Miniprotein binders against MMACHC-like protein (cblc-1). Designs and how they scored, part 8

Target 1, 261 residues: MMACHC-like protein (cblc-1), of Caenorhabditis elegans (q7z144)
Amino acid sequence: EMSHAESIKRVVDQKLSSHEGFESHMFKIGSYNEAVGESSPFALPYDDSTMALLILSTPDMFDVAFRKWVVQKTMDFGSFDEVCEMVSSPIQSFLEDRLEIMSEKLRKVEENFEILHDYSMTPQRRPKILMQTCGHVAGAAFYYQPCHFQEDGVTWPPAGRMGPNLKFIGLSLHPIYGGHFAFRSVLIFPNVKIPEFCEKEPRPILTASEDVRTALEKFNYNWKDSGFRDFGNPTRRYSTTQMEFFGRPVAERWEVLRPWV

## First folded at step 3 (miniprotein)

Design be5
Fold by ESMFold2-Fast, scan of step 3:
Parts: structure tokens; C-alpha cells; sequence
Structure be5 (fold): chain B 261 residues (1-261), chain A 82 residues (1-82)
């Protein structure tokens, strides 16, 4: 029932709130399976009407929710230096904590659900879910696939630009945040059926093929400078602190956060 | 003395951090140690080579993890600190 599905989404939204940098987007497993192809290894073994909920993070996740988490952990451990010593992957640890808090509340409303992370893999070391396809299907972001933006008789991307094992991959852009967001998880509710639910069409952020190709090249060749994130004139952007944090070698990232405590 | 190099790149610094974490887990599973650094948008991994077979398997798994995340990765296998 839609009423039950909406109750589930409300619980998730209360714990993963928009002003703390999260969004959730409902979709049907069947819509995702249709998009990836029913015979694809990425198709999921659930009924077409099964409820799923895509979770993504926005800039405020780092500057609001993660910052609060760092401050709290510093109090819990007694000092910032002790947190640095004990926690090697702060973003992952933060997300695991937040998802567990959400899960505790969610289990009171619907006890049977699965969480697939953007890093979740099958035993064959393949992603369990294609997040960019999921984002497109759920209407959360527009997924630009390289194969859809080629011109007849023109080789693109230029052959000479491809390095060994370089995969030219697609890019998703959010209508508010451009590329300043990340796919985080998909919640699947095997016992919740939403056959009457219709996903919203994703908003095309870039429409000119040349602009899409430029964005894809910027993403694939120059992703470290984060220029690709600004395509589509996003209203909100990752902060200087977040950019500095991820621009540093992993061992030096904690020091970026010291001013927070 | 063997050098293994793989080039893939990533959409999201958080995905890069998680890919590194999975490589570290795989290193622990295989009983190997690695050092890593992120430079110029790439993961640079140095495998401390205790056993050549273990180093090869870890490099292969690291390549697969990097491939799944679209990450550029450079893998160097070194004998001890020398």
C-alpha cells in the first residue's frame, strides 16, 4: 500500500533530513530492471512493484551532519586526536552510524528491508546496483550516457585521449546541485508493493549534445578539479572545506577538520 | 621489482575513499600490507611484497575494485623498504 510506503519514506526522511544533507527518492524495482534490461546481470530479483528508496547526499551532509558527528565523536573519545587515531575512514564511519540510527527507527515501521550501498558488490566483485541508472529512474538526477551523445561519422571520445584501462563513464547531474551530490544507498522493501506509484521524469539539466560531451570529458579527464560539478549552473555547491578535505592525501584529511572542534 | 599499473578514475571522492577501504580489507584478507596516497586524482598503492603470489592477487583485486569505482590507480610492488 501507498499509505505504508509513504510512512516508510517519512521515517527515513526524518532521520536523513534535507537540511542535514540527504534526499530520498521512491521508485519501483521493475522500473529499474526495465532500464538495465531484464536479462542484465544488474537486474534485481524482486517483483516489479517492489518499493525501493534511493538515498543521496547533498553539500549540507558534510558541512552540517558530518560536522556534528565529528564534534560528537570528539566528545565521546575525549579528544580530537583520539578520534583521528581510532577512526581511519571518517565519512564511511559517519554514514554507517547515521544509517544504523535510521534503521533502528525504520525497523519499527517495516522490519524487512535491505540496504545496498554505492560500494556494495556481488561475490563476483560487480556492483549490486547501478546507482546512476537508479538516480535517473527515480527522477533524482539526469544520467548522461556517452553512447547517447555521439555524432554520425565522428569518433568520440577522441581515441588518442584514452589511456590504458581508462573507462569513459557517464555522469549524473542534479537539478539543484549539478554534480555537487553523491549517490549513497538504495533501500529495498521486499514486502511493500507500490504498483500504482509513478516515478517523476528526471529533469534534463544539459540539452545541447556539445555541452553534454564537454561535461563528460571534464568528468572523465579532469574530475579532480571538480569543474564538472558546476555544469547546469547549480544553486548550491560543495564547500571549500569539503573540497580541501577530499583534495588532501587520506592521511592528512583529519587535520582539515580540526577547526570544527 | 614488478610494476603493475592500472588507470581508472572516479566521480566522487567518497567513492574513492570507500574503494581504498575495500582495497585495505582485501589486503588484510590476503595477509598483505599496503601504503597508499591520493595524488592528482589517482590512488597510488604500494604493496609491501612479503609473498609474490599474495602481492599479485592483491594487485589483481585492487584493479577490480578500482575498475568498479572508475578510479585511476597506480600499483607498485616493492621488496621491503628498499
Amino acid sequence: as target 1 above (261 residues)
Amino acid sequence: DETIRVLLHSNDPDQLEEAVRQILEEAKRLGAKIRYEIRDGEIHVTIENIDPDIARKLAEQARKIAEQYGLRIYIVVEKGDE
Scores: ipSAE 0.000, ipTM 0.238, lowest interface PAE 12.9, mean pLDDT 78

Design be6 (from be1 with R21L E25Y K28W)
Fold by ESMFold2-Fast, scan of step 3:
Structure be6 (fold): chain B 261 residues (1-261), chain A 80 residues (1-80)
Amino acid sequence: as target 1 above (261 residues)
Amino acid sequence: DETIRVTLHSNDPDQLREAVLQILYEAWRLGARIIYYIRDGEIIVTIENIDPDIARKLAEQARKIAEQYGLEIRIHVEDE
């Protein structure tokens, strides 16, 4: 089945290419289920050897693929202002268009697959999949969990910062892009079994516990300034345009893109 | 039954952080369970609750808090 799994990945990689800011990472559902716990509500109801592909975006997704999409939509609608009026969620609309094109080609190679997004919910109203755990399992990024960085005699996270039912959220860092990436989707292939596939180990980008705690604090308390994205000395970063886009109120984001047209 | 997803955005990180903490505290006070997620310059708060009245109260409180801090807020209620 590895030959078939590799064919599936090639189709995905052709439509979600690295030069347009996408990466796909193969993993087994069983590896994810082991990481979240077999009895966890986040465990997925597929055989352990079931093939999955994690999709993430890198900086070029915005500056190359999304820019091209914005230019094309402006031409299609006749003006930039018309696109702004008709499209309320540009990144989501762009990704939906691109995933549909990919899906059309993918169905020719493998008919049965499911797409889970980071925003996908179960009927019980929980996330269908934990993306940071997928990233770690697939070897795509290292997932730093706050509970692994507690220190004897030190109160951390600082008391009173979060309510009693709230958790300090973990952070994933990519070996090339640091925090300049985003998890987007997981493709699951229920009829494709890859029992002999071995995921690569995620690279630990930060090794000193104090550096990890600092990164987690920047992510949880100061994420808006994007300083957390630069941990691990990334060689590629989000552009100033992307930083401005995500740094603005939603209603003002389209204006960041006007120079593209 | 409904899940509320609250998306908050602001160019003032201190006001954004304070507003998020207040929304999370109100969710806890009403017995709701909270997951929050940070992505693409937004903080997305997903609030689990099984009571539509709790969902409505949380949406009202989130809007009041966002207004108090001058924040942009989007609230999505996800059907089963």
Scores: ipSAE 0.000, ipTM 0.289, lowest interface PAE 12.5, mean pLDDT 79

Design bh1 (from b0 with D14L E18Y R21W R56F E60L R63Y)
Fold by ESMFold2-Fast, scan of step 3:
Structure bh1 (fold): chain B 261 residues (1-261), chain A 80 residues (1-80)
Amino acid sequence: as target 1 above (261 residues)
Amino acid sequence: DETIRVTLHSNDPLQLRYAVWQILEEAKRLGAKIRYEIRDGEIHVTIENIDPDIAFKLALQAYKIAEQYGLEIRIHVEDE
């Protein structure tokens, strides 16, 4: 019954709240597998009616939840400099802590679940799951794939700007946040079946083919300036602090956060 | 065989250059076939899977090198 799936989502939403910069979006594994192709190495070995929840972060994850975490860790370790010394990957450490807290509560409602992270890789160096496809299937964001805007047998990037045999990487845009969000993880519940669940359709943020092409070109050619994130006229953007943080080399990112403490 | 494309980005062009050099050195040591090109401030690397074990080792080392030099790394699987 859907009641159990709704209870699971409620627990997740309580611990990964929208006011702290998280969203969860339900989908069926079968919907994802259909989108990637059943013969694809990215198809997941679960029943088609298996429940999954896509987790993504919005700007408030950094400015609200992560900021609170940094302040708390500074108190726990005794100083900001000690945290910097002991924690090399602050965002990953923060997310692991938050997911563990969520998992403790979730296990009381549904014992059996798996977490796939956006960085999870197979031994053959393939992503375990295609997050952008999950976003589209779950209706969370519209995934603009170059292949859906190409004619049979032709490449879409302008000749001479892309290298030989290089393809455009697709781009997902959120209806509220444009490109100012990130896919974080997928929770899979092998013992929870939701065959009657129908995913919402993703909102097409860009409608003109020229706008899609321009967005993909900005994403692939000019990723560093983050201009691609503003396609779709988002009402919320990453803060100056977050942009500065992710714009710096990993070893220099902690210094951006010093004013928080 | 599979092909994987890696995009590397950094706000520090010197760190980017050092990281790419180190990745190429590791590729040579492991006998992997690798190509790269530079376009509009990004480096695109193509890795050919000759041996899955070698590909796995190279990928792990590429991630470690990217982390060491503060690079962002984005991976695209061509036949997805």
Scores: ipSAE 0.000, ipTM 0.195, lowest interface PAE 14.5, mean pLDDT 76

Design bh2 (from b0 with R17E E18W R21L E25F R56L E60Y R63M K64E)
Fold by ESMFold2-Fast, scan of step 3:
Structure bh2 (fold): chain B 261 residues (1-261), chain A 80 residues (1-80)
Amino acid sequence: as target 1 above (261 residues)
Amino acid sequence: DETIRVTLHSNDPDQLEWAVLQILFEAKRLGAKIRYEIRDGEIHVTIENIDPDIALKLAYQAMEIAEQYGLEIRIHVEDE
């Protein structure tokens, strides 16, 4: 059973490789359900030992895999301007292509699986899975929740910066990439049981409460400057090209990529 | 940039109004472009021009606000 789970992960890792900017992190559905609460609407209807893989992207996804995809599409369409006209959402198109290729190979090893994207919704109008909690449970990143850093005698968040019932948005930091990564999807394998598997505990990237509060403030108040991504002393960061690309309105993003072709 | 579409439902118009104000305030704080429409206990909010890495976190924040006020919520994140 673990051998089968490892075969599945191997296929996923071959198509979503670390050298092309992807990571997969195995976890048990039961570990996630325990973290969100058994009666939570975000609990998933699978046995505790059911195998899952969290997929996230790292900086090389953009600079290596996506760049290769853009170059290839330019060749296929005959010119960069043709690609720009025909493809309105390059990152989404690239990810859809890559996941389709991965899924084709994966079906040869395990036919029954589900893909939950970060945008997947239930019929009851809720996200199907809480990605930040998933990242923490799988040991992929440390999820800093504002409510855990409210100390007695500390006035925080600063008065006047939030409405009376508003909450800060939480932040996940990766041990290598800090905030320079993104959660992409979760693969669930209902027929694969991994009861012996033990997830790694996520590494606490920031330990001083004041540093966590500063990071959360930077994320919640100044997210556009991306300074929050540099907390935890990341050794790898989004490139200037990636930062420019995602900093632009969708209609202007293709021009950032013109130097690639 | 991502587009976030949020639908809220409640039988209490005051709760809907307050939840929408919280969501609109958060989106403005993050520099996003906002539109909304109210129809008989249902509110449709569109938040545009937001960084994809932030879109998911804002969607989860909207969900937490809805839970706080006992509202049903539907969130769709799409790249426009």
Scores: ipSAE 0.000, ipTM 0.232, lowest interface PAE 14.2, mean pLDDT 77

Design bh3 (from b0 with R17E E18F R21Y Q22L E25W R56E K57E E60L)
Fold by ESMFold2-Fast, scan of step 3:
Structure bh3 (fold): chain B 261 residues (1-261), chain A 80 residues (1-80)
Amino acid sequence: as target 1 above (261 residues)
Amino acid sequence: DETIRVTLHSNDPDQLEFAVYLILWEAKRLGAKIRYEIRDGEIHVTIENIDPDIAEELALQARKIAEQYGLEIRIHVEDE
């Protein structure tokens, strides 16, 4: 079954290419279910050896693939202002278009698959998948959980920002991109079994507990300034255009893209 | 089980209402008890009786929704 799994991944990688800002990472559903707990509402109802692919985006997704999509839509609609009128959620529309192109090709190799988006909810009321856990399990990024980085006798989180019983949310860091990436979706192949597949271990980007706590504080308190993304000395970062785009209110985001056309 | 408290602010009431709707829907789908109140131009959402893993992911979803709709957001997760 590994040759079939590799063929599936090859098709996905051709349509969600690294040159256009995507990565796919294979993992077994059982590895994910073990990490979240079998009784968790996030445990997935598939055999342990079922194949899954985690999809994430890198900086080139915005600056290469999305930019090309915006230019093409402007040509299709006849003007940039017309695209702005007709498309309210450009990133979501772009990703939906790209996933449909990928799905069309993928169905020729394996017709039975499901796509779980980090934002989507299935009609079957399926529990939301935990993307950070998927990233860690698949070896794509290291998931720093706040509870693992407390020290005896140290008050953390710092007083005045959160109460003593309030928790931080965790943070995932990529070995190349630090925090300059995003989890996008998980593809599940119920009829493809990969019991012999072994996921790679995620690389610990930060090793000193104080550095991890600082990164978690930046992420939880100051996430809008994107400073947390620079932990781990990333070699590539989101562009100034991408930072400006996501830093603006949604109604003003299209104007950031006007220089592209 | 944990409690999530979410505070949202926006100069656009429609975007604020829609973001709250998405957060409420996600919490309800996962079986969490939920309530909200409007105070001082902000919406305060409380999601109770939720597993720690669900609490963490709902907090991430709320932040993502806030970023998508250009909202200011504050999230607190409390152990119970």
Scores: ipSAE 0.005, ipTM 0.325, lowest interface PAE 13.2, mean pLDDT 79

Design bh4 (from b0 with R21L R56Y E60W R63F K64L E67L)
Fold by ESMFold2-Fast, scan of step 3:
Structure bh4 (fold): chain B 261 residues (1-261), chain A 80 residues (1-80)
Amino acid sequence: as target 1 above (261 residues)
Amino acid sequence: DETIRVTLHSNDPDQLREAVLQILEEAKRLGAKIRYEIRDGEIHVTIENIDPDIAYKLAWQAFLIALQYGLEIRIHVEDE
């Protein structure tokens, strides 16, 4: 089955390339289900050996691939103002176009697959999949969970900083991009079994418990300033343009992109 | 055409207030139209979204905020 799984990944990687800001990481559904717990509401109803492929984006997705898409659409429509008028959700439109192109090629190799997006919800209105756990299981990023980084004689989280009912949420860091990346989707191939596949262990980006606590505090207390993204000494960061684009109300986002055309 | 309805429950009024303010702030950042009311001892937030993609992302953010504050949350996304 590994030959077929490798062919699938190769097609995906051709259309969602690293040069254009995408990564794909293979994992088994069983590895994910073991990590979340089989009785967990987040467990997925597929055989343990079922192939899955995690897709994430890096800074080049916005600055390279999306920029090229905006320039091309401007040429196709005749003006930037016309694109702004006709396309209300540029990032979503761009990603849908790219995924459609990928899906068309992928169906020639494996016609049965499902796509779960980071925003996908169950009928009970819970997320269908825990992306942080997928990232860790697939070896794509290290998921730092508060419960794993306690130390004798140290109060954590600090008294008075977080209430007894507040839940300290975890943080994923990429070995190259720190927090400057986003989980996008998971592809599931119900008819492809990879029982012999062994996922790579995620690289621990921060090893000192004090550094982990500081990163988690920045993420939980100060997430809006994006300072948490710089932990792990990332090689590449989200551009000023990307940060400004996502920080603006929808009606003002297109104006951030005008200098590109 | 999508509307998100969020209902939050907590025995700690300070945590409940902080969580709803964070959800309203996130909705504002994404350009969504927001309304809220207190009904039957609960806070009900209605977020009207003209962009379906943003509606789903906001529902996810509301879930994460509720999880961070340890609150019970019920989210309903309506197609109109």
Scores: ipSAE 0.006, ipTM 0.243, lowest interface PAE 12.4, mean pLDDT 77

Design bh5 (from bh1 with R5E E25R R35E D53R E67R R74E)
Fold by ESMFold2-Fast, scan of step 3:
Structure bh5 (fold): chain B 261 residues (1-261), chain A 80 residues (1-80)
Amino acid sequence: as target 1 above (261 residues)
Amino acid sequence: DETIEVTLHSNDPLQLRYAVWQILREAKRLGAKIEYEIRDGEIHVTIENIDPRIAFKLALQAYKIARQYGLEIEIHVEDE
């Protein structure tokens, strides 16, 4: 029932809290499958009323939760330089630790669940789940797809800017964070059915087609400068530290964090 | 001749692009021919090379780079 689903979400939210830069958004597998097409290879093999939770991270994940994790690991290892030597992928290690803590607590309320990560793939080399579609379906963010903003007789995207093997890809914008967020995982609860649940509608952050086209162009052509993340006038943004961290090769990222300790 | 297909997925376009950028640099260093296609947070990379040792070395580097960025990677070798 819904009461059980709400208990599950409460446990997840206690361990992946909004104060530490996480959001969870409930949706039905059937709503996602309808959006991707039920005959699509991206459709998930669960009953339509099956409960799922989309997990995303906000700027505070890095500046609050990850920062606390780095400080704690420095104490545990005895020095920042030892953490740097022992941990090659700090964000991945942090997320694995946090998900393990969450999973241990969650199993006490609901034993049977699956975790699909944003990088998980099928044996046929397709993503197991389309995260941007999940975000839209769950009402977490608005997914702007290029094909929805083409007008008859209008040349778009501009000719000559895309190589023969490049496609113009979509962009999700969050009502508070614009593009300053990331989808992280989807939790699926095969034995929990929520047929009465209705997802909230995603808020259309940009309403003018020309603004959407401009955002998509910045995302596809100028993604490195992160200007696309500022569409929709977000009130919260990635910090300069986070931007610098993710702008560096993985081997050089620890140096960005030294001022935290 | 061998063709290696590599599929990468992440909803973080910056991490995904950075990983592919590093893979493309490594491919150029090793003299391999690369084609790639981007779709909705996915990148499909096709590596063509007549030298199987170069192809294998590049696939291994692609795997290591993808894992560093928290990406799941699948590698498929096509016999021609």
Scores: ipSAE 0.005, ipTM 0.349, lowest interface PAE 11.0, mean pLDDT 79

Design bh6 (from b0 with R17W R21F E25L K28Y D53L R56W E60M)
Fold by ESMFold2-Fast, scan of step 3:
Structure bh6 (fold): chain B 261 residues (1-261), chain A 80 residues (1-80)
Amino acid sequence: as target 1 above (261 residues)
Amino acid sequence: DETIRVTLHSNDPDQLWEAVFQILLEAYRLGAKIRYEIRDGEIHVTIENIDPLIAWKLAMQARKIAEQYGLEIRIHVEDE
């Protein structure tokens, strides 16, 4: 059945290619459910050996695939201004189009699959998947959880800095891209069982506790400046264009893309 | 019909996900269509083409859920 799972991954990888800024990482649902806890509302109602694929985007997603999509839509609509008027959420629309193309090809190899997204409509009854936990389980990125870096007798973060009911959010770092990547979706294949599959161990990028605490602080307090993304000396980074695009209010983002057409 | 935009912020990913899960369930019970986007510790939820009365009920429930989890919340209602 591993042969079938590998065929599925190959089809996904052809349509969500590394050249166009995507990665897929295989994992078992049981490995994820063990990590979140069987009683958690985030546990998924599938057999432990069920196949899943985590999909990430890397910098080339924006600069290669999304750029091509913007150019094509400009031709389709007749002008850049027409696209701006008709499409309010370009990244979401692009990802929906790309996933539909992937789904068409995938159905020819495995008809039964589900997609869990973090950017588009899902069934309201499904609990969201915890993407950072999924990334760690699949070995795609290392998930640094604040609770693992508490020191007895030390108040961290400083008292009052985030309010009494707020706690640090964890941070995932990719071995190549640091924080210059995003979790996009999880594909689940209910009829495909991979009981002998063993996920790879996530690569720890930061090993010194002080460095992890600094990265977590920058992510939680200063995330808008994107400094946290550079921890671990990433080999590839988001482009200036991508950083500017996501740094602007939604209504002003399309103007960042005008030079592409 | 109205559109509701909800933004949630939390430094605790478990609380953030629990709150979003509860909001999604409530929207389902009220028959609403939902989109969402996750950005660096914030979740932006958009609920479209919703009856004004249902919009009001969902906004109130979202506030209660956020308060239960100690989360910061912003809600914007737009008439379409």
Scores: ipSAE 0.000, ipTM 0.184, lowest interface PAE 15.7, mean pLDDT 77

Design bo1 (from b0 with R5Y T7L R35F H44W T46I)
Fold by ESMFold2-Fast, scan of step 3:
Structure bo1 (fold): chain B 261 residues (1-261), chain A 80 residues (1-80)
Amino acid sequence: as target 1 above (261 residues)
Amino acid sequence: DETIYVLLHSNDPDQLREAVRQILEEAKRLGAKIFYEIRDGEIWVIIENIDPDIARKLAEQARKIAEQYGLEIRIHVEDE
């Protein structure tokens, strides 16, 4: 079944390629369920050996794949101004189109699969999957949680910075991209079993506790300047065009992309 | 599109539950899909791939709801 799983991953990787800013990371549902706890509401109702693929985006997603999509949509709609009027959420529309293209090819190799987005919810209004935990389990990124970096005699996080007794939010860092990436979805293949597969251990990008605490503080207190994304000395970063796009008022964002067409 | 992380903290679990319920209803009204998890007495509400204008409106409503119930709230917004 590993040969079949590898064929599935190859198809996904062809349509969600690293050249165009995507990564897929294979893992077993059982490994994820063990991490969240079998009795946890976040455990997934699949056999432990069930194949899954975590999908994340890298900087090239915006500058390569999304750029190509904008150019193509401009041709399809007849003008850039028409695309601007008809498409209110360009990134979301782009991702939906790309996942559909991937799905059409994937069904030729494996007809039964589910796509879980980070916003997918159960009937009880709980998330179907915890992306940060999934990333850590799949070995894609290291998930730093504040509770793991307490030391005797050290008062941390600083009192009063977020309000008395308020705890910090955790942060995932990628070995190549630091914080310049995003988790997108998980593909689950109920009919594909990979009991022999062993996930790689996630690389600890930051090893000194003080560096981790500084990164978490930047993420929680100063997230808007994106400085936290540069921890771990990433070799690849989000482009100035991407940051300018999201840094502008909504009505002016499409104009950032006009030079692409 | 942006990702919103909303952290709610309270020593009163009933107020916390009710605030989260109202935030979920506001997200539904705005067409957003959201999820949450409970960690060590805190509730994390995560909203991903949401239009920035809708994100702003939802963040404003979340702050108002937190104030109404006397909760501590932290909102973090990311581009991806």
Scores: ipSAE 0.000, ipTM 0.193, lowest interface PAE 14.2, mean pLDDT 77

Design bo2 (from b0 with R5L T7W E37Y H44L T46F R74E)
Fold by ESMFold2-Fast, scan of step 3:
Parts: sequence; structure tokens; C-alpha cells
Structure bo2 (fold): chain B 261 residues (1-261), chain A 80 residues (1-80)
Amino acid sequence: as target 1 above (261 residues)
Amino acid sequence: DETILVWLHSNDPDQLREAVRQILEEAKRLGAKIRYYIRDGEILVFIENIDPDIARKLAEQARKIAEQYGLEIEIHVEDE
């Protein structure tokens, strides 16, 4: 039955809430493995009906949840300057805190689970999970792959922009946030089977092939200006504060946050 | 001491170089010894003689930097 899986998702959603800039999307390991290929090194060694949750962050993670965390740490440490001195990596410290709080509550409902990040590998030392494929399979975002947008008689991508050893990479777009989101982790529940679950289809954010090609070109050639994130008419965007924060060298990032306290 | 291999992939050398710059800043801030080289749209960063707790934090920071720049990243720890 799906009741236990739904209880797990509710606990995760309470600690990683949409109002604080998180989304979770349920999927079956088998659906992901089918998409990457059973013999692929990216296939995960779990039964096809095993429950998984994809976690991603939206703009409100920075402006709501992270901001609250910074304010709270400032109170705990007694001053903003003390936090700056004691905490060298604010976003990472924030995410570690939130995942630990989530994990503590989650263990009371289902004690056996794994957390995979882009920097993690399976127990068999397989390459990391492919987050963009996972996002597409879970219906969280649409993964635009360059090979799907070729047109007869058209040379694409444009000549002179890439060498033969360079790759034109794909892009995921969220139906609400366009490119203003990030994949964070996948939770896997080896003892929870959801064979009846059917993933939602990802929404094609861009409907015209020419728009997709333009978005992919902006992502590959001009990603520095973040213009690619605005494809699909996102209703929410990364704030100027978030863009400024991530645009600065790590040592200078805390000063961007001083107006929050 | 551990060695971490951070692999970054992109089709734009400037894209890769900016991500690497930030990763190198983090590694140096944490006192890690680093070397890197660029190969066929890939950058391989070796971080040597690092405390396991620092290694974990640095791996997580590298992932966040790669996400900021929209890069694919893979991290290997050169232990068994």
C-alpha cells in the first residue's frame, strides 16, 4: 500500500516545505533505471518498486529558509560578526542542519533510508545518480537534451562555438521556476515498495523547438549572465541578493547578508 | 590523509575555469593541497593530504559551486 510512502513524504515535506523553498517528488527506482538503461553504470541497485524522493530547492530556500537560519544563528552567536567568524560555509552549514533535522523526524517513521547527493556514489562505487534524468522521471522538471532538437537541413549547434572534443550539454527547466532551482538530493527507501505508483509526466516548459535551441545555446554559451534561467516565463526568480551572494568569492559572501540582521 | 578527485565537465572553458577558481579558493581556505589539469572539456582537481571531515565539507562545497555554474560534477575519494 501507498499509505506508508505517503506518510514518509509528509514528514519530508513538513521539514523541507514548499514555503521554505523545497520540493520533493516521488518516483520508483525502476522508472529511473529504465530511463538510464539497466546495464548503465548509473543504474541503482534496488528493486524496481523501491520508493525514492527527489529533493530540489527553489528561490525561497535562500530568501526564506536560509534567511531565517542566518537570523537565528546571529541570535545564537550574539552578533553577525561572530557568525561570520565561526561559520565559513553558510549555505552548506544551513543545508546540513536542515537535512539532519529532517532525518531525525524521518527515522521515527522509516528508519532505513539513504541520502544520495551529486557528490555521492552507490555502495558499489558506481557513478553518482544523474539528477537531470531523475528530475524528468519524477516529473519535477523537463530535461531538454540537445540530441532531441536537431532539424533536417540545419547545422546545430552553430559552427565555430565548439570544438570536436567539447560537448553541448542539456538543461532542465521547472514549470514554475524555469532555471531558478537546483537539484539537491535523492532519498531512497529500500524497504518501501510502491509498485502501484505512477509518476506524473514532466511538463514541456518550452513548446517550440526553436525556443529550446535558443535556451540551450544561452545555457552553453552565455550561462554567466543567468539569462537561460528565465526561459519558460518563470513566476519566481532567484533574488538579486541570491545572485549577488553566489556571484562573489566565498570570503566576501557574508557581507551580502548583513542587511538581513 | 585522503585524496579527493573532483571531476567537472562542460563544453565551455571559461565556465569550467570560473567554477575551478571558486573550488580552489575553498580548498586553500581549508588548508588543502591542490593540483588540477584540464582535458577535453573536463577539469580534474586533486586535493591531497586532507582531514576526512574537511574532505567531506570540501566535496559538498564543490558540488554547490558546480550547481551554481550549471556544471556536471563527480567526486571520487581515492581510498578503497
Scores: ipSAE 0.000, ipTM 0.140, lowest interface PAE 18.5, mean pLDDT 76

Design bo3 (from b0 with R5I T7F E37R H44I T46Y R74W H76R)
Fold by ESMFold2-Fast, scan of step 3:
Structure bo3 (fold): chain B 261 residues (1-261), chain A 80 residues (1-80)
Amino acid sequence: as target 1 above (261 residues)
Amino acid sequence: DETIIVFLHSNDPDQLREAVRQILEEAKRLGAKIRYRIRDGEIIVYIENIDPDIARKLAEQARKIAEQYGLEIWIRVEDE
């Protein structure tokens, strides 16, 4: 029954709330496997009707939830410099803490689940899941793939600052946040079947092929400018602090956060 | 010929791009031939190099760059 799936989603949404910059989107493993191809190395070995839940972060994750976490860790460790010494990857540590809290609550409702992170890899060093495809399937964001936006007689992509040998990667845009969001993880519930569930269609934020090509060019050629994130007229954007944080090598990121404490 | 395969993955596509850029700069500096593929936040770089010393230096630099950006990296050096 769907009531169990809805109970699971409710628990996740309580711990990964929209107010604190998270979204969850339900989908069927079979819908994802169909999209990547059943014989693809990225197909997941679960029944087609298996419940899955995609987790995104939005700008408030950094400015609300992560900021609170940094302040609390500074208090717990006694100083900001102690936190910097003990925690090398603040975003990852924050997300691991939050997912642990969520998992403790979730186990009381459904004991058997798997968490796949955006960084999760197979032993052959392939990503376990293709997050952009997952986002499209779950209806969370529209995944613009370069191969789907070509026209006969149009030379594309044109030469750019990255040189002629750089292959274009696709871009996902959120209906509210444009490119100001990130895929974080997928929860899979092997014992929960939702065969009657139908995912919503992702909203095509950009409808003209030329606009899509421009967005893909900005993402692939000019990603440092973060201008690509503003396609689709987002109503909320990453803060200047967040953009500075992610613009720095990991070892330098903690200093961006010092003004918070 | 030795071929270096560098596989990078991250939940931070901006850091992936910057790490790849630096690895490509090092490969160019050392005179290596480069091919690469990018898919859904996954970047695979193939570096053709017949000199084992250059291959070793490139692998060392790639690991340093990945560590600097907190990225997962997998490197294989193959003789052909």
Scores: ipSAE 0.005, ipTM 0.281, lowest interface PAE 12.2, mean pLDDT 78

